# VH-VL binders against Protein FAM13B (FAM13B): the designs that were tried, part 12

Target 1, 190 residues: Protein FAM13B (FAM13B), of Homo sapiens (Human) (q9nyf5r23to212)
Amino acid sequence: IPLDELQQGGHPDNEVPFIVRHVVDYIEEHGGLEQQGLFQVNGNAETVEWLRQRYDSGEEVDLVKEADVPSAISLLRFFLQELPEPVIPGSLHIHLMQLSQDYNNEDEFGRKLRFLLQQLPPVNYSLLKFLCRFLANVASHHEEIWSANSLAAVFGPDVFHIYTDVEDMKEQEIVSRIMAGLLENYYEFF
Below, E stands for the ipSAE of ESMFold2; O stands for the ipSAE of OpenDDE; V2 stands for 0.75 times the mean of E and O plus 0.25 times the DockQ between their complexes.

## First folded at step 5 (VH-VL; framework fv_roledumab)

Design t08 (from p1 with heavy chain F105I)
Fold by ESMFold2-Fast, scan of step 5:
Structure t08 (fold): chain C 190 residues (1-190), chain A 123 residues (1-123), chain B 107 residues (1-107)
Amino acid sequence: as target 1 above (190 residues)
Amino acid sequence: QVQLVESGGGVVQPGRSLRLSCTASGFTFSSYGMHWVRQAPAKGLEWVATIWYDGSNKQYADSVKGRFTFSRDNSQDTLYLQLNSLRPEDTAVYYCARDQYEDWISPYYFDYWGQGTMVTVSS
Amino acid sequence: AIRMTQSPSSFSASTGDRVTITCRASQGISSYVAWYQQKSGKAPKFLIYAASTLQSGVPSRFSGSGSGTDFTLTINSLQSEDFATYYCQQYYSYPLTFGQGTRVEIT
């Protein structure tokens, strides 16, 4: 379901998709985020698919009773991967790639990235802001275990729908760099 | 010789509409982002709206969002600003201005300005 | 929104004077400031960008400086054609914002 359709009943700037908020709340309140590599571990595939189907059908889900943290993380990542258009739309990817190639000066890079983010549809901006706040909080509380770089490497590809292959390896690297910058300098960009 | 010429201003009652135009010449219009800036009588400059070179992205000041619509016709080298639901506080000289940039999306400063067209909203 | 505050709002000056106009941003904007000159009844004219870079054709008596939050426009040896209102503008973030203007009046 496209993000705009998912959020038609709410205010985009103040709301994110229910599944995202519900899963993030569960992870923050009941999770073991101190375990390094937890975001890279695939949850139980059967549990993740079962939960995804229930959210898709509008059923009530009790994550405390029915899930574990790796499955909740996998569910969040699958949600991002299954969006018809990525959180950061493909129409902006060319500009973001060119920005990374043309500007090594951090002031100019940051300025142009800020303007590019302000071009996002409101629903995409709200989701990106919410996700980056969550991940920045994880990184700030567990700097020895979860760095902005490591979280960006996991979630960057999902946010952009850019995955490693021979041709896209450099793009994935750029995506991870941008995502890490958003986490490290959250209050500068959001 | 860069020129920008605005037209379409006038006197109108609150709640009515006007369509402003800006005709460009002397440069490759389709390569530049464009802006509308207004100035109320005896007041300062206020940015109103930005449109990218290809018309694909538009930004509006919060005060006009939902009421004003910015568009461009690159084949005619012309900008349009549709002013709907006009309010007395929209009374101003409206300038079109060229962004300094070519083929990019971030705004810069305004290197060339038209002479402006006066919009007066009064009863 | 980033507020741009100019000081003074107006003052009287004579030809030959050194004039300094200040512009303060409500938050750090690096060097992303432009300056414009506007004569009565006319459109603004672009003078300076990136806080200190003069547009080609602008007389060298004009100069700009500053970074972060505090910026200045200086006119060395004011000429009769320089009596005008001057505006600073930030291009760091949307919405784009101008200072309220500083009017330089003939004494």
Scores: ipSAE 0.341, ipTM 0.710, lowest interface PAE 3.2, mean pLDDT 84

Design t11 (from p1 with heavy chain S106A; at its last look DockQ between E and O 0.79; V2 from the best seeds 0.57)
Fold by ESMFold2-Fast, scan of step 5:
Structure t11 (fold): chain C 190 residues (1-190), chain A 123 residues (1-123), chain B 107 residues (1-107)
Amino acid sequence: as target 1 above (190 residues)
Amino acid sequence: QVQLVESGGGVVQPGRSLRLSCTASGFTFSSYGMHWVRQAPAKGLEWVATIWYDGSNKQYADSVKGRFTFSRDNSQDTLYLQLNSLRPEDTAVYYCARDQYEDWFAPYYFDYWGQGTMVTVSS
Amino acid sequence: AIRMTQSPSSFSASTGDRVTITCRASQGISSYVAWYQQKSGKAPKFLIYAASTLQSGVPSRFSGSGSGTDFTLTINSLQSEDFATYYCQQYYSYPLTFGQGTRVEIT
């Protein structure tokens, strides 16, 4: 189901899909975010699929009782990976390569990135803003363990649907740089 | 050699509609982002809308959002601005303008402008 | 929205004068400012981009300067064809915004 369909008819408080908000709230309230490697540890596959099915069926899920933080993180990443269109739509990916030409000009890079964000569909913008706020908060409060660069390396591929095994180094590099920039300068971009 | 020619302006009553056109020549139209800019009598320039080179993304000024629709026909080298629910404050000369850079998603400055077409909204 | 404020709104000058027009942005916009000249009854003409880079074919008596929030357009030794209204424009962020214009009138 495309992201815009998931958010159709939502009121202002439903700016992001329920599963995203619920999982992020659980991680922020009950997670052990100071554990190094947390975002790179795969959750239990059976638990992740079981939780996904329950959310899809509209069942009440108590993540404190029924999940663990690695499985919750894996569920969030699985949700992003399984979107038919990535959070940053494929139609904008041609412009990501153009951004790589501006690596040595931070003003132009930032300007182009701002315009790219302003052109996102409202539902994609809201989801990206919510995710970046969460990740920026993690980097800010746990900076000795998690940097913007390390979080960008984990979530960048999911946000853009650019897989880490893709050989194109420039595409992976620009995706990571964009995500890190959004986390480091959250209030400049959102 | 770059040429932009606007047409479709006129005098209409509030609430009516007009369709403006801008015909481009002298460059590869399909490679350039385009803009509409308006200027009310004795006032300054106001950006109205931007459209990407391929028509996939459009941006509108808040004052016209929901009432104006920007489109392009790359096969005919033509821009269209559909003006609906016109208000007296929409009275202005409307210019189409070319973005400086081709195949870019971020707008730049406007290197070529048409002569403008006058839209007058009066009771 | 980024507000672009020009000063003065108008002034009178004579051929040969040095003319300075100021443009101030409500927030930092680096050097993302363009300048346009508009003569009575005509479309605007592009003059300068990136605050200080002159477009090919624009006379060297025109120059631009500034960065951040304060920008200036200077015309050295004003010519008869320079009597016009001048506009600054930021292209840093949507919505794109212009200054209100500065009218240069013959004394």
Scores: ipSAE 0.506, ipTM 0.776, lowest interface PAE 2.0, mean pLDDT 85
Fold by OpenDDE, look of step 6:
Formats: structure tokens, sequence, C-alpha cells
Structure t11 (fold): chain C 190 residues (1-190), chain A 123 residues (1-123), chain B 107 residues (1-107)
């Protein structure tokens, strides 16, 4: 389902899809984020698919009873991956890749990145902001286990729809760097 | 030498439309982002819109969103600002201005300005 | 939106005076500030970018300083051709915004 259609199911005052908010809330509350490898562990595929179907059907889901944290994380990632258009639209993706030329000036890089983010559709921006806030908090509270870089490596490909190593390694590096930057400097960008 | 020449200004009634043009010369037009900035009589400067070098990205001030449309024809070295649903508060001298030379990403400052074209919206 | 507040709005000065115009941003914007000069009935003229870098061709009596939230345009020795309105502008983020202007008048 397109992201712009999913916003209807969001909080009246929030454009973030309900499934994302619900899953993130669950992870924050029950995730035991102090555990190493939490974000690298794949959830049960059947559980994830089952949960996905229930959310898509509008059924009430009790993640505490019906899910585990790895499955919830996988569900979140899967949601991002399955969007018809990545959170970062292709049009901006291209320019973000070109942004790598400004790596020599971090301040200017940041400014340009902010401008690019301001060009996101509102629903995309809200989702990205929400996701980055979540991950930034994880990095902040559990820096010894989850660095911004490590989280960026996990979720960056989902946000940008980079799927395989066949893609330009440079692109992957850029995406990771951008994502990491957003997490490390969350309040500067959002 | 860089030159920007605005045209298309005039007097119109509220609710009407007007199309402004800006013809550029003296530089590689297609390499530069461009802007519209307006100035109401005896008032300050107000940014109106920005368009990137290839027209792929456009940004508008909230005061004009949904009413104004910014475009460019790089083959003609010309900018266009379509002014729809004009209001009295849109009365201003409209300047086109060049962004500094930059590879996409973000606008900077306005290094060159046209002479401006006056738009008057009145009953 | 980032507000740029200039001070003063206007003042009188004499040729030879040292003139200082201040611009305050509503939030930190690093050095992403430009300054413009506008004479009556004319288009603005670009003076300074990056808060302190003088545009080529601009007289050296003009200078800019500041970072973060407070910025200053200085005219070391005011000349007759310098009587005009000056504007600061931020390009830190959209929307691009100007100060309300400072009119420098002749005494």
Amino acid sequence: as target 1 above (190 residues)
Amino acid sequence: QVQLVESGGGVVQPGRSLRLSCTASGFTFSSYGMHWVRQAPAKGLEWVATIWYDGSNKQYADSVKGRFTFSRDNSQDTLYLQLNSLRPEDTAVYYCARDQYEDWFAPYYFDYWGQGTMVTVSS
Amino acid sequence: AIRMTQSPSSFSASTGDRVTITCRASQGISSYVAWYQQKSGKAPKFLIYAASTLQSGVPSRFSGSGSGTDFTLTINSLQSEDFATYYCQQYYSYPLTFGQGTRVEIT
C-alpha cells in the first residue's frame, strides 16, 4: 500500500502509519534493547507474515502476546521494504547520491541534506522523522551496543530500498553515512 | 556579463492570473538554480520561489503555495512564474535572481538580480 | 521559518562614519547569511555571503561578521553612495528569509 494511503490509518495528529507507531512503541517498551544483536536477529518469517496480514486487514494486534521483539523489528523493516516507493523517493535518492561530493565539507553537507529532507512529501518526512527519532534514541541510550552506524547499516537499506550488494558499494556507503548522520544529529535535521 | 530581464508585470484584478518571464543571458543558464523574490511597495524583500537548474525541484513560500507555479525553459534561457488567484497582497515588484553556481542540493544567496517587474493587484 | 531581525530599522549617519547593522536569527544558522544593498528604485545588490565573505567588486569598506545567531554588517567609512537600505538573508533552510531591512539615511 502506498505510504500516502496509509496515512489515513495514522493518528489524527500524526501522519505516521499505525503499524509503524505500534511496532516502535512495542519495541521501545519491551524490546530489551540492551541485548546485543537484537536488530540483526531475524524474526520468525511466518509470524512476521501473519502479523503483516492482520495489520493489512485492520485487525487488532497484541504484539505483547502475539509477537516477539525480533519479529516486530522484522515487521518494521519489512514494512519499509515493501513500500511501493521508498521512504526516500527515487528522485531525491539520486541527488543524495550526488551529495557525496560534498563530504569534504560536513557543514555544507548537512545543510544540503536538510534542504533535501525539506523536499520530502509530508508523509515521507513524518515517517522518516519518526523512524530516525526512534533509532536515534536507541543509539543514545545504548550507544555501547548500538551505534548510529550500526543502526544505519540495518535500516538504511530499508529506507532507501537498497537490496543487494550488486548495487554500487559506494551507494550503500553513502546511504549508510546519510542515515547515520541523521541519527547522530537528529535534532539538527528534524 | 550576467543579465536578467523580467517582463509580464501589469495591473490585474483580484482572482485573475498573470505570467511573468525572466530572460537570462551572460551565463550558462541551465547550470544555475533560479529564484523569484518580490517586494511590496515600501516593504522589504520576500522570497517567493526557487527552482533548481534542471527544473526537477521547486520550492515555494507558503504565501504563494497552490497559487503560483514556477517553471523554466533551459533551451530558451527563460524562467516563468505563473501567478494564479492573485490577491492584493501579491502587489509587488517581482525580481528574478540567480543562485550561486552549485551542483543541485540547496540554494544559497542571490548574486544577480533583474530590474524587476511590477505586479499590481487591485479592484 | 527562521526569522531574521535587523536592527536598527533606520538611522541617520554622515559621510565618514563607521556604520554597524545587526541581524539576529531566531535559531542557529551557522554562517549561512548574505547581505544586500538596495538603493531607492533599484534592484538589490549582492554584498556578502557566508556571513563574512565579500563579493568580488564590493568595496573593502564593507565587511561582515558573525556566526550562529548574531550577524553584523559594517561599513568602515560611509560614503555618499552607501546611503541605502540593507538586508540580511539566511539560506540555512527553507523558507529563505530576509531581515526587514535597515535604512541608512544621510544626516
Scores: ipSAE 0.384, ipTM 0.771, lowest interface PAE 1.6, mean pLDDT 90
Fold by ESMFold2, look of step 6:
Structure t11 (fold): chain C 190 residues (1-190), chain A 123 residues (1-123), chain B 107 residues (1-107)
Amino acid sequence: as target 1 above (190 residues)
Amino acid sequence: QVQLVESGGGVVQPGRSLRLSCTASGFTFSSYGMHWVRQAPAKGLEWVATIWYDGSNKQYADSVKGRFTFSRDNSQDTLYLQLNSLRPEDTAVYYCARDQYEDWFAPYYFDYWGQGTMVTVSS
Amino acid sequence: AIRMTQSPSSFSASTGDRVTITCRASQGISSYVAWYQQKSGKAPKFLIYAASTLQSGVPSRFSGSGSGTDFTLTINSLQSEDFATYYCQQYYSYPLTFGQGTRVEIT
C-alpha cells in the first residue's frame, strides 16, 4: 500500500503509519537494545508473518502479548522493505549519489543534503524524520554498542531499497554516509 | 552578456490569472537553476519560487503554493510563471533571477536579475 | 523558515562615512549569506557571497563578515553612488529568505 494512503488525517508531527508508530513505541518501551547484534537478528519468522498479516487486514495487535523486540524490529524493517516506493525515492538517488563530490567539505555536504531532503514528498519526509529520531536516540543512549554507522548499515538499505552486490558497493558507501550523517546530526536536518 | 527580460505583467482583478515570461540570453540557460523573486510596492524582497536546471523539481514559497506554477523551456531559453487565483497581496514587481549554481540542485544566491515586470491585483 | 533581521531599518549618512549594516539569522547558518544593493527603480545588484567574498567588480570599500547568526556589511568610505537599500539573504535552507532591507539615505 502506498505510503500516502497509509497516512490520512494525521497531525503533521505524527504523520507516520500506525504500524510504524506502534512498533517503534513498543521497541522504545521494552528496552533490551543493549544486546549486541539485536538489529541484525531476525525475529521468529512465523510470528512476524502472522503479525504482518494482521496489520495488513487492519486488525488490532497487542505487541506486548504477541511479540518480542526482535520481532518488532523485523516488522519495522519489513514495512520499509515492502513499500512500493522507498522512503528515499528512486528519482532522488542520482542526486544523493552526487553528494560524494563533497565528502571533504562537511558544511557543503550538509547544506546540499538538507536542500535535497526538502524535495521529499511530505509523507516520506515525516517517516524519515520519525525513523531517524528513533535511530539517533538508540545511538545516543547505547553508543557503546550501537553507533550511528552500525545502525546506518542496517537501515540504510531499507530506506533506499539498495541492497548488496558488486555494482552497489559505491551506492552502499554513500547510503551509509548519508544515513549516519542524518543520525549523528539529526537536529541539523530535521 | 547575461540578460534576463521579464514580460506578461499587468493589472487584473482578484481571482484572475496571468502568465509571466522571462527570456534569457548570454549564457547556457539549461545549465542554471532559476528563481522568481517579487517586491511589493515600498517593501522588501520575497523569494517566490525556484526551478532546477532541467525543470524536474520546483520549490515554492508557502504564500503561493498551489496557486503559482513555475516551468521552463530550455529549447527557447525561457521561464514561465503561471499566476492563478491572484490576490491583492500578490501585487508586486516580479523579477526573474539566475542562481550562481551550474548543474547542481542546491540553490545559492542570485547573481543576475531582470528588470522586473509589474503585477497589480486590484478590485 | 529562517528569519533574517537587519539593523537598522534605515539611517542617514554623508559621503566619506563608514557604514555598518547588521543581519541576524534566527538560527545558525554557517556563512551561507549573500548581500545585495538595490537602487531606487532598479533590480537588486549582487555584492557578496559566503558572508565575506566580494563579487568581481564590487568596489573594495565594501566588505562583509560574520558566521553563525551574526553578519555585517561595511562600506568603509561611503560614495554618492552607495545611497541605496541593502538586503542580506540566506541560502542555508528553503525557503530562501531576505532581510527586510536597510536603506542608506543622504543626510
Scores: ipSAE 0.595, ipTM 0.846, lowest interface PAE 1.9, mean pLDDT 86
ESMFold2 (binder alone), look of step 6: mean pLDDT 91; pTM 0.933

Design t15 (from p1 with heavy chain Y109A Y112I; at its last look DockQ between E and O 0.87; V2 from the best seeds 0.63)
Fold by ESMFold2, look of step 6:
Structure t15 (fold): chain C 190 residues (1-190), chain A 123 residues (1-123), chain B 107 residues (1-107)
Amino acid sequence: as target 1 above (190 residues)
Amino acid sequence: QVQLVESGGGVVQPGRSLRLSCTASGFTFSSYGMHWVRQAPAKGLEWVATIWYDGSNKQYADSVKGRFTFSRDNSQDTLYLQLNSLRPEDTAVYYCARDQYEDWFSPYAFDIWGQGTMVTVSS
Amino acid sequence: AIRMTQSPSSFSASTGDRVTITCRASQGISSYVAWYQQKSGKAPKFLIYAASTLQSGVPSRFSGSGSGTDFTLTINSLQSEDFATYYCQQYYSYPLTFGQGTRVEIT
């Protein structure tokens, strides 16, 4: 379901899709983020799919009763993966790859990235901002366990719909740098 | 000689439309991003819109978004600004300007400006 | 939006004077500032970019400085052709914004 349709649907929050806000609030409230490997494990696939279908239908979901933190994380990641268009749309990918021309000029890299992010549809920008705030908070409060780089490695592919391949190591490198940069310098970009 | 020449200004009633054009000469037009900037009588400069070298990205000031449409024809070295639903506060001299560098990315600073064309919106 | 505030709004000066115009951004913008000169009834003329880099063909009596939020245009020994209005502009983020202008007038 396209992001702009999710914002206009029967969900209570127009800034970020309800499923995302609800799941992130649950994860932050119920803790356990200090557990190593937490963002790399999968929740029960049947549970995740069942919860997803209930959110899609607009049913009320009680995550405290019906989920756990791994399932909530899996649900969030599945949501990002299943978007018809990634949070960072394919139309921007060629230009984001061109940022590699400024690898050694941090100011210019950051400026161009800021302008490129301003091209996002408002709903995509709001979702990216919300997600990066969550992940930046995880990195800052659990730094000994979760670095910006490690979280970028997990969520970067989901945000871009660009997954690693040996032949595409340059592409992986720029995706990781962008995501890690957004998490490390959140207030510069948002 | 590098040159930008605007045209299409005039006097129109509120709610009407105008189409401005800007013709370029003396440089490789298709390699540069371009901008529109306006200046109300006795006022300062206001950025209106930016278009990338290939026309693939366009950005507008909030005051004109949804009413103005920026386009380019790289085969004719010409920019167009369609001004719809004009208001008295749109009264200004409209300048086209060239982005500083031959680059896929815009914006940078604006290095070449046209002479401007006057748009007056009045009853 | 990033507000660019120029000081002074106008300035009365004589040929030979040293003129300083200040431009302040409402947030840090690194060095992404340009300066333009505009004479009455004419298009703006590009002077400076990147806060301090002089455009080709601009007289060396013009200089720019600053980084972050505070920027300065200096004209060392005003000439008769320098009486004009000067604008700063940021190109750090959308919307692109200009200062309100500083008129440099004959005493």
Scores: ipSAE 0.723, ipTM 0.908, lowest interface PAE 0.9, mean pLDDT 87
Fold by ESMFold2-Fast, scan of step 5:
Order: C-alpha cells, then sequence, then structure tokens
Structure t15 (fold): chain C 190 residues (1-190), chain A 123 residues (1-123), chain B 107 residues (1-107)
C-alpha cells in the first residue's frame, strides 16, 4: 500500500505508520545501542516474518514479550524495503545522483538536497523526518560506537531501495553520503 | 534574441478568474525552470510560483496556494498562470522570469524577465 | 520563511557618490543572494548572483559582498542611469524571498 493510502486508512491523526512508531519506540526503550554491530545483526528470520504477518493482519503485538531488538530492527528495515515506492521516490533519484557533482562543495550540496527534500510528498517527508530523528539521536548519544556514516550505510539502501545484489558502488556511496548528511545536520534539513 | 512576453492581464472584480500567459523565444525553453513574480503598486517584488523544466514539480507562495495554478506547454514555449478567486490584494504587475541555469531541481537567480502584465482586482 | 530586510528604505545621492545598500537575512543563507535593479515602470534587471559575482554586461562600478546573514551592494561612482530601486533576493530555500527594496533618488 502506498504511504499516503496507508496513513489515510488506519490512523488519521498519526504522522507516520503505526508499525514504524511502535517498532522505533521499542528499539529506543530496549535497545543495546552501545554494541557497535547491533544494527547490522540480522534478526531471527522466522520471528521477523511472524511479527510482520501479525502487524499486517492488525493483531496486537507486544514486542517486549514477543521480540528481540535485532528482530525489531530487521522488521523496521523489512517494512522500508517492502514499500511499493521507497521513502525517497524513484522520480527524485536522477536528481539525487547528480548531487555527486557537488560533493566537494558542501554549501551547494546542502542547498540542493534541501530543495529536493521540499519536493517530497507530505507523508514521505514525515516518515523520512521521523526516521532521521531516530537515527540522529542514536548517532549523537553513542558517537564512539555509532556514527552518522555507519547508520547511513545500513539504512540508506532501505530508504532509497538500492539492492545489494547490484554492483553499483557509486549509487550506494551517494545514498550513504546523503543519509549521513541528513543525520549530521538534522535541524538544518528538518 | 532571448525574450519573455506576458499577456492576459486586465481589470476584474473580486472572486473572478484570469489566465496569464508568457511566451518564450530565443532559448531552449524546455531546459529551464521558470518563475512568476508579482509587484503590487508602489510595493516590492514577491515570488509567486516556480515550475520545473518538464512541469513535473511546482512550488507556490503560501498566499496563492490553492488559488493559483502554474503550468507550461513545452511544445509551444509557453507558461500559464491560472488566477482563481482573485482578491484586491492580488492587484499587481505579474512578471514571468527564467532561472539562471539549466538546473532541473534547484532555483538560482532570475536572469531574464518579461515586461509584465497588469492585474487589477477592484470592486 | 527567510525574511530579507534592506536598509535604508530610500536615500538621496548625487552623481559621483559611492553608495551602499545593505540586506540582512533572518537566518544563515551562505552566499545565495542575488541583486536586481528596477527603474520606474520597467522590469527588474539582473545585476549580481552568489552575493558577489557580477552578471555579464553589468558595469564594474557595481559590486556585492557578504556571506551568512549580512550582504551589501555597492555602487562606486554613481551615474545618472543608476537612480533606481534595488532588491536583494535569497535562493537558499523555498519560499523564495525578496527584500522590500531600496530606492536611490537624485539629490
Amino acid sequence: as target 1 above (190 residues)
Amino acid sequence: QVQLVESGGGVVQPGRSLRLSCTASGFTFSSYGMHWVRQAPAKGLEWVATIWYDGSNKQYADSVKGRFTFSRDNSQDTLYLQLNSLRPEDTAVYYCARDQYEDWFSPYAFDIWGQGTMVTVSS
Amino acid sequence: AIRMTQSPSSFSASTGDRVTITCRASQGISSYVAWYQQKSGKAPKFLIYAASTLQSGVPSRFSGSGSGTDFTLTINSLQSEDFATYYCQQYYSYPLTFGQGTRVEIT
């Protein structure tokens, strides 16, 4: 379901999909964010699939009793990967790839990125803002363990739908730099 | 050589509509973002709207959002600004302007301006 | 929205004078400022972009400076054709905004 239809259906007063807020709240309250490999460790595949099915069916989920933090992180990433359109729509990707020409000029890079973000549909903007706030908080509170660069490398592909079986290192580098910039300068962009 | 010519202005009562046009010549119109800027009598310049080179993205000033619609016809090298639900405070000379560079997604300075067309909204 | 405030609103000057017009942004905008000249009854004319870069064909007596929040337009030896209203504009973020204008009048 596209993000705008998902938001119009289940929770009219919510800014982001319920599953995203619920999973992020759980990770923040029960996460062992001091461990460097936490976001790169895969959750139990059967647990992730089981939780996904329950959220999809509208069942109540108690993540404290029924999940672990790696499975919750995997569930969040899986949600982003399975959106019909990525959080940052494909229509903006050509312009974002062209930002690579401005990597050596930080002011121009930031200005162009700001204008591109202002093109996002409101629902996509709200979800991106929420995710970047979460990740920026992780980076700022655990700076010796988690950097904006390392979090951007993990979540960038999910936000843009850049898949790992494609040997396009340049696209992945650009995506990671964009995400890292959003996390390092959150209040400049949001 | 490079020229922008506005038309469609006039005198209308509040609540009425007007359609402004801007015809471009002397450059590759389809490669440039375009802008509308207005200026009320004895007042300063106010940005109204921006449209990307292909018409796929449009931005509007909050004061006109929902009432004005910006469009372009690249085959005819023409811009349109549809003015609906006009108010006395919309009284202004309306200019079309070209973005400085061929840049699909971010504006720069406005290097070429038309001569403007006057819209008067009066009861 | 980023507010652009010019000072003064108007002033009188004589040919040969050096005149300075200032423009202040309500937040940091790096160097993303343009300057325009507008003569009575005419469309604006593009003068300067990126705070300090002169557009081709603009006389060298015009110059711009500044970064961040404070910007200046200077005319080193005012000519009769320079009596006009001058506007600054930021192109750092939407909505795009202009200063209120500074009118340079003949003494």
Scores: ipSAE 0.559, ipTM 0.814, lowest interface PAE 1.7, mean pLDDT 85
Fold by OpenDDE, look of step 6:
Structure t15 (fold): chain C 190 residues (1-190), chain A 123 residues (1-123), chain B 107 residues (1-107)
Amino acid sequence: as target 1 above (190 residues)
Amino acid sequence: QVQLVESGGGVVQPGRSLRLSCTASGFTFSSYGMHWVRQAPAKGLEWVATIWYDGSNKQYADSVKGRFTFSRDNSQDTLYLQLNSLRPEDTAVYYCARDQYEDWFSPYAFDIWGQGTMVTVSS
Amino acid sequence: AIRMTQSPSSFSASTGDRVTITCRASQGISSYVAWYQQKSGKAPKFLIYAASTLQSGVPSRFSGSGSGTDFTLTINSLQSEDFATYYCQQYYSYPLTFGQGTRVEIT
C-alpha cells in the first residue's frame, strides 16, 4: 500500500501510519532495549505475516499478547521494505548520494541534507522523522549497546530500499553515514 | 555578459493565468539553479520558487504552492513560471534570479537578477 | 519559517556617515545570510554572502558580520550612490526568507 494511502486524516500528526506508531510504542515500552543484538534478531516469519495481515485488515492487535519484540521489530522493518516507494524516494536518493562530496564540510553537508529532507513528501518526512526520533532515543539511552551507526546499519537499508550486497558498496556506506548523521543530530535535522 | 530577461507580465483578472518566462544568456544556464522572487508594490522581497539545475527538484513558497508551477528548458536557456488561479495579492514585480554557484545543489544566494516583469491582478 | 527581522525600517544619513543595518534570525542559521541593495525602480543587487564575504565588484566600504542569529551590514563611509533599500536574506532552510528591508535616505 502506498504510504500516502496510509494517512489517517489530513492532520499532520496522523501522517505516520498506525502500524508504525503502534509497533514503536510497543518496542519502547516492552522491548527490553538493553538486550544486545535485539535489532539484529529476526522475528518469527509466520507471526510477522500474521500481524501484517491483521493490520492490513484493520483488526485490533494486542502486541503484548500476540507478538514478541523480535517479531515486532521485523514487522516494522518489513513495513518499510514493502513500501512501493522507499521512505527516501528514488528521486532524492541520487541527490543524497551526490551529497557525499560535501562530507569534508559538515556545516554545508548538514544544510544540504536539511534541504533535501524538506523536499520529501509530507507523509515521507513524518515517517522518517518519527522513525529517526525513535532510533535516536534508543541510541541516546543505550549508547553502550546501540550506537547510531549500528542502528543506521540496520534500518538504513529499509529506509532507502537497499536490498542486496551486490549494490555499490559506496552507496551502502553513504546511506549508513546519512542515516547515522540523522540519528546523531536528530534535533538539528528535524 | 551575464543577463536574465523576464517577460510575460501583464494585467489580468482574479482567477486567470499567466505564464512568465526568463531567458538567460552569457553563462551555462543548465549548470545553475534558478529562482523566482517577487516584490509587491512598495513592499519587500518575497521568495517564490527554486528549481535545480536539471529541474529535478522544485520548491515553492506556501503562498503559491498548488497554484504556481516552476519549470525550465535548458535547451532554450529559458525559465518558466506558470501562474494559475491568480489573486490580487499576487500583484508584484516578478524577478528571476540565478543561484550563486554553478552546482548541482541549490540554493545559495542570488547573484544575478533580471529586470523583472510586472504582474497585476485586479478586477 | 525562519523570520529575518531587519532594523531599522528606515533612517536618514549623510554622505560620509557610518551606516549600520541589523538583521536577526528567529533561529540559528550559521552564516547563511546574504545582503542585497535595491535602488528605486531597479532589481536588487547582490552585495554580501556567507554573512561576511563581499561579492566581487562591490566596494570595500561595504562589510558584513555576524553568525548564528545576529547579522550586520555596515557601510563605513556612505556615498551618494548608496542611498537605497537594503535586504538581508537567509538561505539556511526553506522557505527562503528576506528581511523587511531598510531604506537609507539622504538627510
Scores: ipSAE 0.378, ipTM 0.777, lowest interface PAE 1.8, mean pLDDT 90
ESMFold2 (binder alone), look of step 6: mean pLDDT 92; pTM 0.947

Design t16 (from p1 with heavy chain Y109G F110M Y112V)
Fold by ESMFold2-Fast, scan of step 5:
Structure t16 (fold): chain C 190 residues (1-190), chain A 123 residues (1-123), chain B 107 residues (1-107)
Amino acid sequence: as target 1 above (190 residues)
Amino acid sequence: QVQLVESGGGVVQPGRSLRLSCTASGFTFSSYGMHWVRQAPAKGLEWVATIWYDGSNKQYADSVKGRFTFSRDNSQDTLYLQLNSLRPEDTAVYYCARDQYEDWFSPYGMDVWGQGTMVTVSS
Amino acid sequence: AIRMTQSPSSFSASTGDRVTITCRASQGISSYVAWYQQKSGKAPKFLIYAASTLQSGVPSRFSGSGSGTDFTLTINSLQSEDFATYYCQQYYSYPLTFGQGTRVEIT
C-alpha cells in the first residue's frame, strides 16, 4: 500500500503509519536498547511475517506479549522495504550522484541535502523525520553500542531501496553518508 | 548560441489570466533547472518560481503560490508560466532564466536570461 | 525568508574609480551568493557566484568577497560600461531572494 494511502485514515499531519508508531513505541518503552545488537540481529522470520499479516488485516497486536525486540526491528525494516515507493522516492535518486560529487565538502553536501529534503512529499518527510528522530535518540543514548554511522548502514538501504551490486558501490556509500548526517545533525535538518 | 525568449505578456484587468512562454535554444534544455524572475517598474528583482530539469519538482514564491503554475515541455524546449487571478501588484517584466549547472537539483546562479515580457495588470 | 540588504542604494562615481558595494544577509548563508549587473532597459547579466568566483567572460576588474552574512562586490577601476544597477542574490535556501539593488551612476 502506498505511503499516501496509509495516511488516509484521517490521521493528522505529523503522524506516521500506525504500524511504525506502534513498533517504535514498543522498542523505546519495552526493549533493552543498551547492550543489544539491535539493528544487526535478524528477527525471527516467522514471527515477523505473522505480525505483518496481523497489522495488514487491522487486527490488534500486543507486541509486549507477542514480539521480541529483534523481531520488532525486523518488522519495521520489512515495512520500509515493502513500500511501493521508498521513503526517499526513486525520482530523487538521480541526485544521489550529485551529492557524491561533494562528499568531502561538508558545507555543500549539507546544503544540497537540505534542498533534497524540501522536495519530499509531506507524508514522506514526516515519516523520515520520525525515523531519524528515533534513530538519533538511539545513537545519542547508546553511543557505546550504536553510532550514527552504524545505524545509517542498517537503515539507509531501507529508506532509499538501494540494495547494491558492485556497480552501485558509490550509491551505497552516499546513502550511508546521508543517513549518518541526518542522525548526527537531526535538528539542523528537521 | 545559448538563448531564451519570453512571450505572452500583455495588458489585462485584475482577476484575468495570462500564459507566459519561454523558448530555449542552443543548449540541452532538458538538463537544466529553470527560473522565473520578475521586476516591477522601477523596482528590484523578485524570484517567482523554480522548476527542476525534469519537471518533477517546483517551488513558488509565497506571493504567487496557488495562483501561478509553472510547467515545461522538454520535447519542445519550452517553459510555461500560467498566471491566474492576476493582481495589480503582479505588474512587472517577467524573465525566464537558466540555472547555472546542468542536471543539478539545488539552485545556483542564473547564468542565462531572456529579454523579458511585460505583464501589466490595471483597470 | 532570508533578507538581503544592499548598501549603498545608489552613488555616483567616475571612470577609474574603485567602487565597493555591500550585501548583508539576515542569517548565515556561507558563500551561496551571486551578483548580477543590470543596465537600464536590459535583462540582468550574471557576474559572480559562490561569493567570489567570476563567471567566464567577466572582466577581472570585478571581484567578490565575503562569507557568512557580509559580502562585497568590488570594481577595481570603473569603466564606462560599468554604470548599472547591481544585485546580490542568495541561493542558500528557498525562497530565493535578491537584494534591493545598488545603482552606480556617472558623476
Scores: ipSAE 0.318, ipTM 0.681, lowest interface PAE 2.8, mean pLDDT 85

